# Ledger of designs, part 11: miniprotein binders against q9h3h3

Target 1, 235 residues: q9h3h3
Amino acid sequence: EDGFTAEHLAAEAMAADMDPWLVFDARTTPATELDAWLAKYPPSQVTRYGDPGSPNSEPVGWIAVYGQGYSPNSGDVQGLQAAWEALQTSGRPITPGTLRQLAITHHVLSGKWLMHLAPGFKLDHAWAGIARAVVEGQLQVAKVSPRAKEGGRQVICVYTDDFTDRLGVLEADSAIRAAGIKCLLTYKPDVYTYLGIYRANRWHLCPTLYESRFQLGGSARGSRVLDRANNVELT

## First folded at step 3 (miniprotein)

Design D3c
Fold by OpenDDE base, second read of step 4:
Structure D3c (fold): chain B 235 residues (1-235), chain A 86 residues (1-86)
Amino acid sequence: as target 1 above (235 residues)
Amino acid sequence: STEELIKRVLELVEEIYELVREAIRLAEEGAPLEEIEELIRRAEELLREAEELAKRAGVPPELIEEIREYVERALEIVRLAIEKAK
């Protein structure tokens, strides 16, 4: 069940990238309009296919918020993929280090903190907190999946510019925690998505580099971040 | 194994989306129609392969259909982009 869901979620995520997005762009829209936009398009009510009675009449792939400093840069994804195919054909060992080098070489450095939440008030409240943090410049960009027909968990993605910048990844975790988010967070580089590296891949690569667990009364960050590749706590 | 089949299905789906993204890019750049149509054809071939492997892996028919519908909608967006560029 869990493997099929991750892969289905990846196919759905790619599918959702092609459908219209509901976007709040802080570069062009006054921050004072954010609350009205959040009230109009609560993620728990926005439906993937524009169901009757939903805030959206048309299909929606994602709901997104762009910060003032947001600049879309995906790097050389095509060059990355070609290099990856060549590497597979070579029969050389593939390691997390290999993927990191490919990502650096092709400037495909984006990554995201992921959180999965059931539809409802908690999701909408979490999203509102993240959206405010993006508009306030604490985060660069975030997106949330619309409600599916089956009422499954929705995902919030909070992006960072560089998965190799450990400090930047940790700062984003801190900003998410400051926004009131207490659930489990996992960090996944986009390079793993572009290369088809999901859970249970043939190379036994873990697509999740970091895990953040909320901690009551602990460090100033309010979380413990685990480096999964090295099995080391960073906080 | 079923796990290997599912993995291959996902790899194919990713390849399809890469082709679709490239097709959109080429359409926006005003590339020759023939190059874009070749990417669409290849995406449709990979979709058929993915569906066959998904069926063999015991993927529910409803989910296979959702993937198909999604890829077809993505390809339709490419076709519409081509028409607007003409």
Scores: ipSAE 0.000, ipTM 0.215, lowest interface PAE 12.1, mean pLDDT 82
Fold by ESMFold2-Fast, scan of step 3:
Order: C-alpha cells, then sequence, then structure tokens
Structure D3c (fold): chain B 235 residues (1-235), chain A 86 residues (1-86)
C-alpha cells in the first residue's frame, strides 16, 4: 500500500524534474520582464502535459524563478545515494542524525519551504508574490508545480541553501510572510527527497523539520514556527 | 457592512488581475491596439473603484499599493510591447 504510494510519488517527481521547465532567470533576464512572464505562465493555467488553450502545448515539469545571486549546488547526489544503500546494508542505525551526516558529507544541503494551494487566483497571486521576492533578492530560488490532469493542489517550493542553517531557514520564512503569504508552510531537506523518503517510510523518519503558521494579533505579527523534531516553538 | 465591502474589493482585485493578464497575452500575440487599450482602461477603472471601496472598508493601504504597483508595471510592459509593434 504505502510502498506503492511512495514509489508512485518518486516516479512522478523524477518525471517532473526530467521534463522541460519554464524558467525566469533573473541572472540573465531584466526584472522588468517578470510581470509579463507571470501573466503568460500563471501556474493555475499551465498544464503538466500540455493542452491546446493553455499557455503550453508541450509538457512542463516545473515553473521556476532564479534570483540574480542564485548559484545552484545540488552536491554529490549519486554519492549520497550510494552511501545510503551501503548504510542500509551495514546494519547501522538509521536516524535523522545519520541522514544529516550523509547530507553534510556529500554536500546535499538544500531544503525548501512548501505550500500547497488549490488551482486558482490565490495560487497565482501567491506565486507572483514569491517570484517577485526572488527577483528582488529577498529569496534565492523558487518553483511551482503545473496543473495536474486529475486536479488537486499545486505546490510552491521556496529553496534555501542549507537546511542545517536554522537562521537561514527562518529568514526565508520571514521573507515569504513579507511577500503576503498566509497559508501553512512546511520545511523539508532535499536529502529526504533524493533518498525517496516520504511521510510513510519504513524508518519512521519525519522529513518535515519545521512548520510555519501565519499569525496576526496582539503586538506581534508574522508567523509561528515549530521545530517539528524537538516540538519547540520558534519565533 | 465592512465584510461585504471587503468581499467586493477582493472581487474587483481578481477582475483587475484577469484583465492585466489578458492584456499582456494579447500584446504578445500582436492583437489590435484598441482591444488591448480597452482592457487597460477597464483595469484602471476597477483599480480606482477598488481603492475607493477599500478606503470605505478600512482595508490596509499597503494591499492596494501592492496591487497598484503590479498593475502599473504590467501596463508599462504592455506599453513597451505596443511601441515595439509600431
Amino acid sequence: as target 1 above (235 residues)
Amino acid sequence: STEELIKRVLELVEEIYELVREAIRLAEEGAPLEEIEELIRRAEELLREAEELAKRAGVPPELIEEIREYVERALEIVRLAIEKAK
């Protein structure tokens, strides 16, 4: 049951990564072109496999915005995967600490804040806010899924360079909130994604490190961030 | 009521975004200038109406300013596209 679902999710993720991406790259494209690009490719209308009448006739895996200072570094993913298989064979305990160490060793440090929204104006507006924050330098890079054939929620991913850098993760949350985002956010390291570890996994690992909820009231504004592993409020 | 005014403002904002997206799309396709200009004119009218209703509802001015900036940037892109097509 769960195993099949995890395999299905991994296959879908790989297909999306391999299919063409629609990218606004602020390193090579003037910021003044962003609004036209966003209007041309609203995520609620861009279809996963292409459709006459949508903005795309061909498949699109992701819609992404790269910041002017963005310097991609995925680390040694192949080395990470080989080490993971060796770890499973070794009989050594598999814990969050062990995965963190494998990620550090192979420099697979990126992570992301995720938000899930239904197709429509709210998704498109949220994506426009995030894209603007990326182009203006408050965030480094972000992507949003296209509309699936079966419908359902779409996901916006906002990346940080180092999931072990708590301050950097919290700064990204703050920038997302400053962009007007009010929905639930969860933070996940990419190491879990590359290893195919999802919510239901045999090691009972929680791939979500942080959770952010919008807060408006009293003298404080912004979000409440929970450290999921330690069950501690951060603000 | 304040709730009814806020709902109307959000409806107008959604219409503005739809008109702006359509205007940019048409400009990229080389559609007639009068059609594009009509969409721009309607978006500007709805923005003025939304601003007036937002003031009556006590909506934070930062929200209207964000929408205004988005519309103004999009309109500048459309104007540049029109100029290039001449």
Scores: ipSAE 0.000, ipTM 0.111, lowest interface PAE 21.1, mean pLDDT 78

Design D3d
Fold by ESMFold2-Fast, scan of step 3:
Structure D3d (fold): chain B 235 residues (1-235), chain A 86 residues (1-86)
Amino acid sequence: as target 1 above (235 residues)
Amino acid sequence: STEELIKRVLELVEEIYELVREAIRLAEEGAPLEEIEELIRRAEELLREAEELAKRAGVPPEVIEKIRELVEYALEWVRRAIEEAK
């Protein structure tokens, strides 16, 4: 039955994009305010739809931290979707390379490292580390889901601006590990999200581009990164 | 409010999942195909309701499509359970 938990979390994430966000914006807020903000809004206690006993009385979709240099660029999502429909209608082969080219052509380049953690101290501690890395400039932007009514795992998303820039993706992994994160990380390009590429897609595409696993005493980075498309170890 | 509409959409999606889980359980137990198909039909009705409420809440078309694809993925599990029970 564990498969339904993953699908439920994906549905919650989509709905959350439409609700209000709790944001610490380092572009307009002094870094000295971060610790108080993190204490006020620990993700294990912030409820998805509000509760008198929680920090929020109103619904919260996401808890986010924006870095000082953060400049969002979603690309041409409408052009991407139109080109995708044309590609499907054409009957041409649909491959990771074809999707990569569509993403480049329409500048839909962002992607994210994902980690899933149960509500509690470990989640709150991980989020605090990520938030500090964002405010200190080692990461650009991150968000974490609030606590759902039935519990379930919460997700931390750490974004990079260009999934085709392997060095940038690996630098983000290093910054996440330097923040003390030791759990499994998976990297997904946002183009896959926009085009609906999930675990059981009809084109048999792997929705995860990279995986990162913490390794004790192995590498200088403290992690091993696998390129899932080619099944090649990068670190 | 928009927030109340979105909350209702999520509740409908959860109800759809419960119907799908029940359909899988019945398929694994070898229940009559008619009972399983009725649960799938009900899930499809709720999906249409969820899509309509999502549109009323101003949800972008790409997000509505993602909800549909997620439900279709769940229905694939029912198809596999039926095949395995044969």
Scores: ipSAE 0.000, ipTM 0.133, lowest interface PAE 19.2, mean pLDDT 77

Design E1
Fold by ESMFold2-Fast, scan of step 3:
Structure E1 (fold): chain B 235 residues (1-235), chain A 86 residues (1-86)
Amino acid sequence: as target 1 above (235 residues)
Amino acid sequence: STEELIKLVEFLVKLIRRLVERAIELAKEGAPLEEIEELIRRAEELLREAEELAKRAGVPPEVIEKIRRLVEEALRRVREAIERAK
């Protein structure tokens, strides 16, 4: 039963990744065009499966902004999946450490800060701030989900290239906070996404590695970051 | 509830349809067979899950067979698109 729920979530993610994306690519598009693009495609109005009353008539999987230095590297996902099947069959313990080793071996290192917001002004404003930070070079790449369900929350994903690089992960958190974001953030490595590690996974693993909470008058970065696996505060 | 299970089956069938459509697009574009085969594999897994949920919801066997045939026909179109692109 728990396995079925994880499969359902994985299927939704796969479908979104494969459907067309609305992309602002700063590698080929002048930064001056960003504000018009954001006005044309506010995430609270873009529908997942298309709607005559929305900005899109056709399905949209993700709305994304690529930074000038963005160089996609997914690693060896096929090798990762084969090794994962072997690991499950072997009877060896499935732990955060084992998954980290698989990710490193197959160069599947990217990860993302996640924030979940209800459709509306706050979501659109947060996305605009993140998108500007990406185009200005403070973040590498980000995407936001379209509106798939009335009243359901949408997710903004802000990517880093190496989840094992704690400094890089923390620098991304700082840049998100500098963009005016004050909501709860959680960090998830893409290896967990590829292997189906979601909230209701059968291995009972925490689906995120880090948690960031905004705090006024605290550290210079404006947030408190917790390493969930080791139960250690980093900031 | 039975109604909730039926809605989940409908949602899964919709996802299967999107996977099949994407697989056909990739086949037409000459994408690597491994990518297309992964989409087909996932669609087949989702079909099995949808069938199991439909059985639990009390959907008649004839209706479940009809859903299976529709999905298998769609997957056949994907395989034909692959062959035409060779």
Scores: ipSAE 0.000, ipTM 0.253, lowest interface PAE 13.4, mean pLDDT 79

Design E1a
Fold by OpenDDE base, second read of step 4:
Structure E1a (fold): chain B 235 residues (1-235), chain A 86 residues (1-86)
Amino acid sequence: as target 1 above (235 residues)
Amino acid sequence: STEELIKLVEFLVKLIRRLVERAIELAKEGAPLEEIEELIELAEFLLELAERLAKRAGVPPEVIEKIRRLVEEALRRVREAIERAK
C-alpha cells in the first residue's frame, strides 16, 4: 500500500471517530429498554454510512454501551505526548516497561479486549451479551464497529480502566466468556495507540499485552490468558 | 515517521471526541459554563495541533478540512446542549 492509501485509511478512521455514535447509556436510560435498543440497532445491520434499508439513515462511527460506573477519563495525554517526544529525543532505550511507566505517570491507563467477528447472527448475539454485561455492571463500557460496505469483519472493543491491573483485565475476560463469547481475544492498552505504536514499529514493541483463548472444560474462567510480554500463561 | 504522525493525529482526534462527549455530559448535568468552555478551548487547541501534524504527515488538505468540519460540528452540538440546559 502506497503512502497515499495509508493516509486515506487513517483519514477514514479519524472521520469514523468523529461521526455520530449510537449509544445506550445505562446512567440515563432504564435497563429495561436495552432489548428494544439492541433489536433496533443490531450491529450487523447498522451501516457505516447509513445505506438505504439500514436501521440508521445517517453515518455511524460506533455503536456503544455505557455502564453505570462509566467515567470518561483520558488522563494527562498532553503530558504523555511531551514525555514521549522527550524520550525519543534522548536516545534512551524504549521498552514495554518504559511505556508502562509513562502511562502510570500520566494516568493514561485504559485498555481494551478486542474481538473480530464476521457480520451476522454470531456478531449480533455476541454484542447483545456484552451489552447486557455492561448494563448489569460486569463491564464498564463497550463498543462495536458498524457494518462496512465490503462486509468485512466488525470489531467489538471491551474496555477496562487500568491495563496495569492484571486482576481487572482477567475479570473482564471472564465476564466476556460468561457472555458466551468463544473467539480469540487480544488486549491492547490505549497508550500504545496514543503514542502511535502498532505492529512492526521501529522499537519492536508488541502492542498486544494479553491473548485469551477459549478452553472447553477448563478452569472456571473458560479461557487461557497468555501474557505476551513475558510469554507466561496467567490461568 | 509518517506512520507515527498519522497515529498521533488519530489519537488527538479521539481525544477531541472524548472532550466533546464530556462537555455534553457536563452541560446536561448543569455544570458551570466556565468548566465547559475550558473543554471546548482544549478541543480547539488539540484540533490545531492535529492539523499541523496531519500536514506534516502528508495528509491531503481535503481530509484535514473534513476533520476540522466534523470537530466544529461536534463543538456546535456542545453549544446547543448548553442552550438546552439553560
Scores: ipSAE 0.283, ipTM 0.677, lowest interface PAE 1.8, mean pLDDT 87
Fold by ESMFold2-Fast, scan of step 3:
Structure E1a (fold): chain B 235 residues (1-235), chain A 86 residues (1-86)
Amino acid sequence: as target 1 above (235 residues)
Amino acid sequence: STEELIKLVEFLVKLIRRLVERAIELAKEGAPLEEIEELIELAEFLLELAERLAKRAGVPPEVIEKIRRLVEEALRRVREAIERAK
């Protein structure tokens, strides 16, 4: 692998961010309207580019739910990208530590728990659970990808403010599990997304920092969480 | 923002160029046609995306046409490499 698939995924992710989003904004919309909105826009049926028979006639990049207290803070993404290009031309080593330092320097601290599910009832049910947790205040913000033209799994992203705050990351995992989610979760800092670090990236970096697996018969914090970089179990 | 759209278009153009260069190398090495076609199809998809985003960013039509022409010239070189390998 030479990393071309990672660049392709980065380009598609940026395009999705720029296309229109379907948003339930709890800051301006009563919580009582959520169930009707979820029924109108199930992620398994909303198509990326707008297809006949889908709920949307126009392209949709993301389906998102904003919590009542949500306050966007993306940091200096443009400065981050400029520094990244300079780093690549400098010949200096590109490591997880280097990326962490670039993120801190440019205040690009947000990150997300990811879950990948096939289109269908299980995806729609999982998304509804996450969306309700966001509206009820247990999570801050989340989004889910629309159905791709070529098919394949869809992704639910649950965001946290600061990927360097391990406790905050683990608390979000606990809230996801409390919402009834039992599938595999992986945690990725947004700096990796902005810089195009996906599976099979050309720098051979692990694309995620943490992995969470549901424990059989687990409690409210029954997840087994692994620090992937250090191969250490945190729970 | 407009600046972010322009940066994304620049990234896509750079990525397209790299995919075409890879396709040429594969053709010269006698790789299966299916692998080369996959890269060409990806480059064409990204060109359409770049043109759409450039238009939304207010890039002049003549500049968008120049980008299209550069990609078409690159694809011509891939076809020539394939033909030479036959």
Scores: ipSAE 0.000, ipTM 0.269, lowest interface PAE 10.5, mean pLDDT 79

Design E1b
Fold by ESMFold2-Fast, scan of step 3:
Structure E1b (fold): chain B 235 residues (1-235), chain A 86 residues (1-86)
Amino acid sequence: as target 1 above (235 residues)
Amino acid sequence: STEELIKLVEFLVKLIRRLVERAIELAKEGAPLELIERLIEWAEELLEMAEELAKEAGVPPEVIEKIRRLVEEALRRVREAIERAK
């Protein structure tokens, strides 16, 4: 059998982070230029490794929009990795609570809502809505993957500063829904990404903390949010 | 300090080994050649950095040469994995 391994996903993430990013930075660029930038770089057309027939001839790792108040803080990732190696060697239980504590100790607190969409108009429309919400201040920062030649789904990531701040995570969900997004969303803390926690991890951990499903006409929020680890409805 | 430089060289060598292992696995899975080439280029850049830091730390030239040969051998294995996947 084939399938995607945690190692495959980690290798792709590392390569994407190292390749150039196409960035609309609202801290230095007027908001009036956003629509032209979105038209120039629709994610369904931007190719991962460049193509003369696409908007880019050179590799692009991510397409990103930074809000006016965006201030990157990745925490102590080196200390996190060292502590993770020590934890694995110690034989102590590896649980969501233990990972949460490692993240807090090393200030690796950011996380993201994920949505996976097929290349095409719906992806480009969803990204445009998210990008506008970022530039208008309803969201802090977001990025979307470029198109791979294999035609798989692309991912939009919408970041929050602190995955332990449940209210902040829920506020981001509301802003995503207000931007017109109706697909399934899942929330993943960046600490899980740094430590290689994906679908088939050896620790048998759920790779996401929250799940959001759109509700038609039932909720003032526009969605139902589930805490996946505790199996508890939050909205 | 010399001790801190040596620790950094050890870290870079471990990272190079991980990148080469990932490149071999990706080649076996039929991943895009561009992704594999990026991992190889990254490993080569890290090797150059490790060599410069090792020289600064006073590591003997024969030891630095051994590190280079190990990475070259690993890259040869990546090319063989790509060829077998064809």
Scores: ipSAE 0.000, ipTM 0.163, lowest interface PAE 13.9, mean pLDDT 78

Design E1c
Fold by ESMFold2-Fast, scan of step 3:
Structure E1c (fold): chain B 235 residues (1-235), chain A 86 residues (1-86)
Amino acid sequence: as target 1 above (235 residues)
Amino acid sequence: STEELIKLVEFLVKLIRRLVERAIELAKEGAPLERIEYLIELAERLLEFAELLAKEAGVPPEVIEKIRRLVEEALRRVREAIERAK
């Protein structure tokens, strides 16, 4: 049962990664064009598989904004996959620590802050805020899922280069809050995504490392950040 | 690179196999047809991507056809399991 959910989510994630993306690339496009692009492609209206009533007639896997300094580095994902298969067949315990070591060994270090919002103006407003922060240089790169055929919440992903760099992860959280985002955030390393670690995974691992909750008059960051695995407040 | 595309195709084929095996298990357990059909749709979608990548990697057409036949044969087993459960 657990395996069914993880397998399903991994398959959908792979399909989305392989379908075309709608990208605003600040490395090659002037920042002045962002508002028009956001108006043309609001995530609540862009459909996953295309629709006559949407901005897209063809499938869209993700809507993304690349910052001016964005330089993709996925590490050795294939070496990671091979080591993962070896680990699974070895009989050794699969723990957050062993996954962290696999990620470091294969330089698969990126991670992301996740927020899940229902289709509508709040999603589009949140995405616009994140996109502007990326183009202005406060964040590196972000993407948002298109609207699914049968509805459901959409996800905004805000990436950082190194999930083992706690300070960098916290700085991204602060920038998200400064952009006006007030909803719950959770942080997931990409190694977990590549290996299919979602909620209800077969190994019973917590699928996220950190949780951020907005609070008025709270920390200097505008939020409280919790290390979910160790149940320790970081801010 | 060609080697990277081939490794991705291998990963996709393994994932497709897991989806098919889960669909067969669910069919034998009498799970709702909608759940089984969803897994079949995902498997078929991933097969299309695997074929596209294999073609771009220069994999011979006969090898791509062999992969398609193996997946379609597995999907036939899912449909037979559904029919037997009825």
Scores: ipSAE 0.015, ipTM 0.382, lowest interface PAE 7.0, mean pLDDT 81

Design E1d
Fold by ESMFold2-Fast, scan of step 3:
Structure E1d (fold): chain B 235 residues (1-235), chain A 86 residues (1-86)
Amino acid sequence: as target 1 above (235 residues)
Amino acid sequence: STEELIKLVEFLVKLIRRLVERAIELAKEGAPLEEIEKLIEIAEWLLEYAEELAKKAGVPPEVIEKIRRLVEEALRRVREAIERAK
């Protein structure tokens, strides 16, 4: 079974959240300082556990940019986790609808657009575009993973307040595309992240609600957005 | 099932150890007390939840008590590290 793998992923995610973050906070820092900050901390060079040859000598869990209007609200995550464990113990079916109801009950509504990119110029350029959009007010908050010891793709997360607010989710997609991003985007509610539900889970749940693909010559938004659960195009 | 409950308890115990280890590391580095206390609060909540699940799984009381004592000892070491770092 995937119990050990899920445990490893959850533990690593918690470790990253607990380790120090490199944050550009537009609520307290002038926007004029952003370009220098981005040059100092390109995500392809910032190492997860620190290295004398990198921008950081100490561990970094995440590199983040907070918009001027950013007001964090994660809801009742502990209550959500307790209810989730009780649900698993009960033997009742675990479905997308059940998770949605748990999320609403505990007010764990945030979600994020994800993009996975290999370390390098393309990643750093994409992150810079996203960071500028956050500081300019087109997006609310974003973060990017540092480079892992073993290498591999890094992830940029762009957050929205409410995964049940379809318009808000689509507006974030449009802003990401306007920032010059052309890669595949997938949207995941934070409820799945807090419960440690990833792609390879035993309940066969798809943690991705929406998928966005860049499309030339068609969409006014620069992309097509698919509702994965209903297999219906939204744009 | 009982097997699933036991696996969940094992998972939670490993997460608690990870949180305690991180709290000790942060205390040694002089991190803000608020950040360290948040990790401790999460670890304490997870411990309480793990005990409830262990009871439901029919784990003997002496085994549950051993787990509690191990976590309490780790939390004591974290609090001592915080005091020394002050």
Scores: ipSAE 0.000, ipTM 0.127, lowest interface PAE 15.7, mean pLDDT 77

Design E2
Fold by ESMFold2-Fast, scan of step 3:
Structure E2 (fold): chain B 235 residues (1-235), chain A 86 residues (1-86)
Amino acid sequence: as target 1 above (235 residues)
Amino acid sequence: STERLIKEVEMLVKWIRILVEEAIRLAKEGAPLEEIEELIRRAEELLREAEELAKRAGVPPEVIEKIRRLVEEALRRVREAIERAK
């Protein structure tokens, strides 16, 4: 059942959220300290559960960088959950459009661009570029997962305030590309996470709204963006 | 019915988990204390409701106690995250 996978992923997310985070907070820390912090905590070497031979001896759930103007917002998550239960009981279609409406009604609007990279130089280099863009003000906030398994991919999440603001989502994509990132990117609204929409979901929905592919000389500052929900090319 | 009460308890526990996870995230991201405390307040309110319904549904006291301790431990970690973010 799809529900089984969603429960498992939710449990893993809670564990990462509850464990300590390594944070560079540009709201309280000078930008000049960033390079030293990145050298001390490269994500390919920071271990999920701690290792005396790594930068951390204790568990780390996430490695994060907050921009100078970053102001966190959760929306009405409880109201969203209640409305979701009512929607499922109503027999109305469960579609990207219906979920978008629920998210807007309950102000659960944040979302993120995701990139998955193998542990190593490319991951660390990509994270450094993203972190610099956050501290310099081109992006608002980002996180990267620590290394949990030998050979397993790690994820970099770059957040935007409002997934319904297409221009804002595309501006974040442009900033990621300008930071030198050339890998595949996918965009996921946080409302999907709260409702348990993952790869093998019960509703057979695509778990992401947008896909970005690097393009040399592209009209979107080096990328082609696809709206996966409507199957329409935006650039 | 007992089946309805158990289903409602399960739903409340899921909501509590979501609220606690969100409170921890906001605390680590430096959200205003008032926002985080509101999520904690709601989680504690739902926990009290879940405990009462679980008792009415005949859930063993030791199981109810374990659920309460898990939520209280999570809330303690939220408060620790708030303190560290200061």
Scores: ipSAE 0.012, ipTM 0.517, lowest interface PAE 8.1, mean pLDDT 81

Design E2a
Fold by ESMFold2-Fast, scan of step 3:
Structure E2a (fold): chain B 235 residues (1-235), chain A 86 residues (1-86)
Amino acid sequence: as target 1 above (235 residues)
Amino acid sequence: STERLIKEVEMLVKWIRILVEEAIRLAKEGAPLEEIEELIELAEFLLELAERLAKRAGVPPEVIEKIRRLVEEALRRVREAIERAK
C-alpha cells in the first residue's frame, strides 16, 4: 500500500497542476495591487475543490505569485519521463547521480524550498511575506497549496531556476529568512516531483537536497543550511 | 480604479465578518484558544488592509472608523463567548 500511496500523491499533484490557479502576475499587474489580492485569497481559506463558504466556489489547484522577471522554463519534462521509464526497464542503478544526470540532459533544473504550515493566520502571514518578496524581486516565483477537504498542513513552495546552482539556492534561503520565515525549510529539485518521487520511494532516494534551520542571533544569513546529499554544512 | 478598490474593500469587510462569526461560534463550542486566536489575527490583518485600501479609494474617515468599531465590538463578543463557555 506504500506504492499506492506514492502513486496517489503523484496523481493529486498532477490534478492540482491541471486545475485552475489563482495567480498574481507581477509582470502585468502593479505591485500596489498585491495586498488586496492577498487579502482576497488567504491560503488558509481557499478550498481545494471549492465551497460556497470560502473565497472560491470552483476548484483551485494552486495560489501563485510570479515575479516581474519570471520566465517559465520546465525543460523537456516529456523527454525526462520517457528517459525515466527507460532507466527503470534498463536494469541500470537508480541513484541520485543518475536522476541528476537525467535532469541536466533534459534541462529540468528548477527546484524549490518547501515549508509546511497548519492552516491559520501563521500560514497566511508567511505566504504574504513570501509573496511580497517575490513582487519586490528578492525571489522569482512562489506558490501555496489551498486547504484540503481532509485538513492537514499546507505547503509553500519557493522556486529557484537551477538546483545545481548552489549559490542561487542559498540566496533564495536568505531571502526567505529576510521575509521573517523561521520554520524548517527543505529544498527539493523539481525532477523528483515530475517523476513522482516522494520521501518513501521504492529506490530509497532522498528527494531533499538541502535543509535550512533558522538560527537566532549567530549567523548573518539567519540560518544554517545543510547539503543532505554530501552531508556538508554550507553555512 | 476607484470602483475596483471599493469592490475589494467590500470583499475584505465580508471576510472579516465571516471570520469573526466563525470565531464566536468556535468560542461558544469551547474550541482551543489557539484556533480562535488564528481567526482573530487574520481578521485584524484584513482590517488593516481594508483601512489602507479604503483610504486610497477616498473613503471618508468616518466610514473607516465605523469598520474599526465593528471589529472591536466583535472582539468583545468573542471574549464574552469564551467566558460563558467556561
Scores: ipSAE 0.000, ipTM 0.078, lowest interface PAE 24.9, mean pLDDT 78

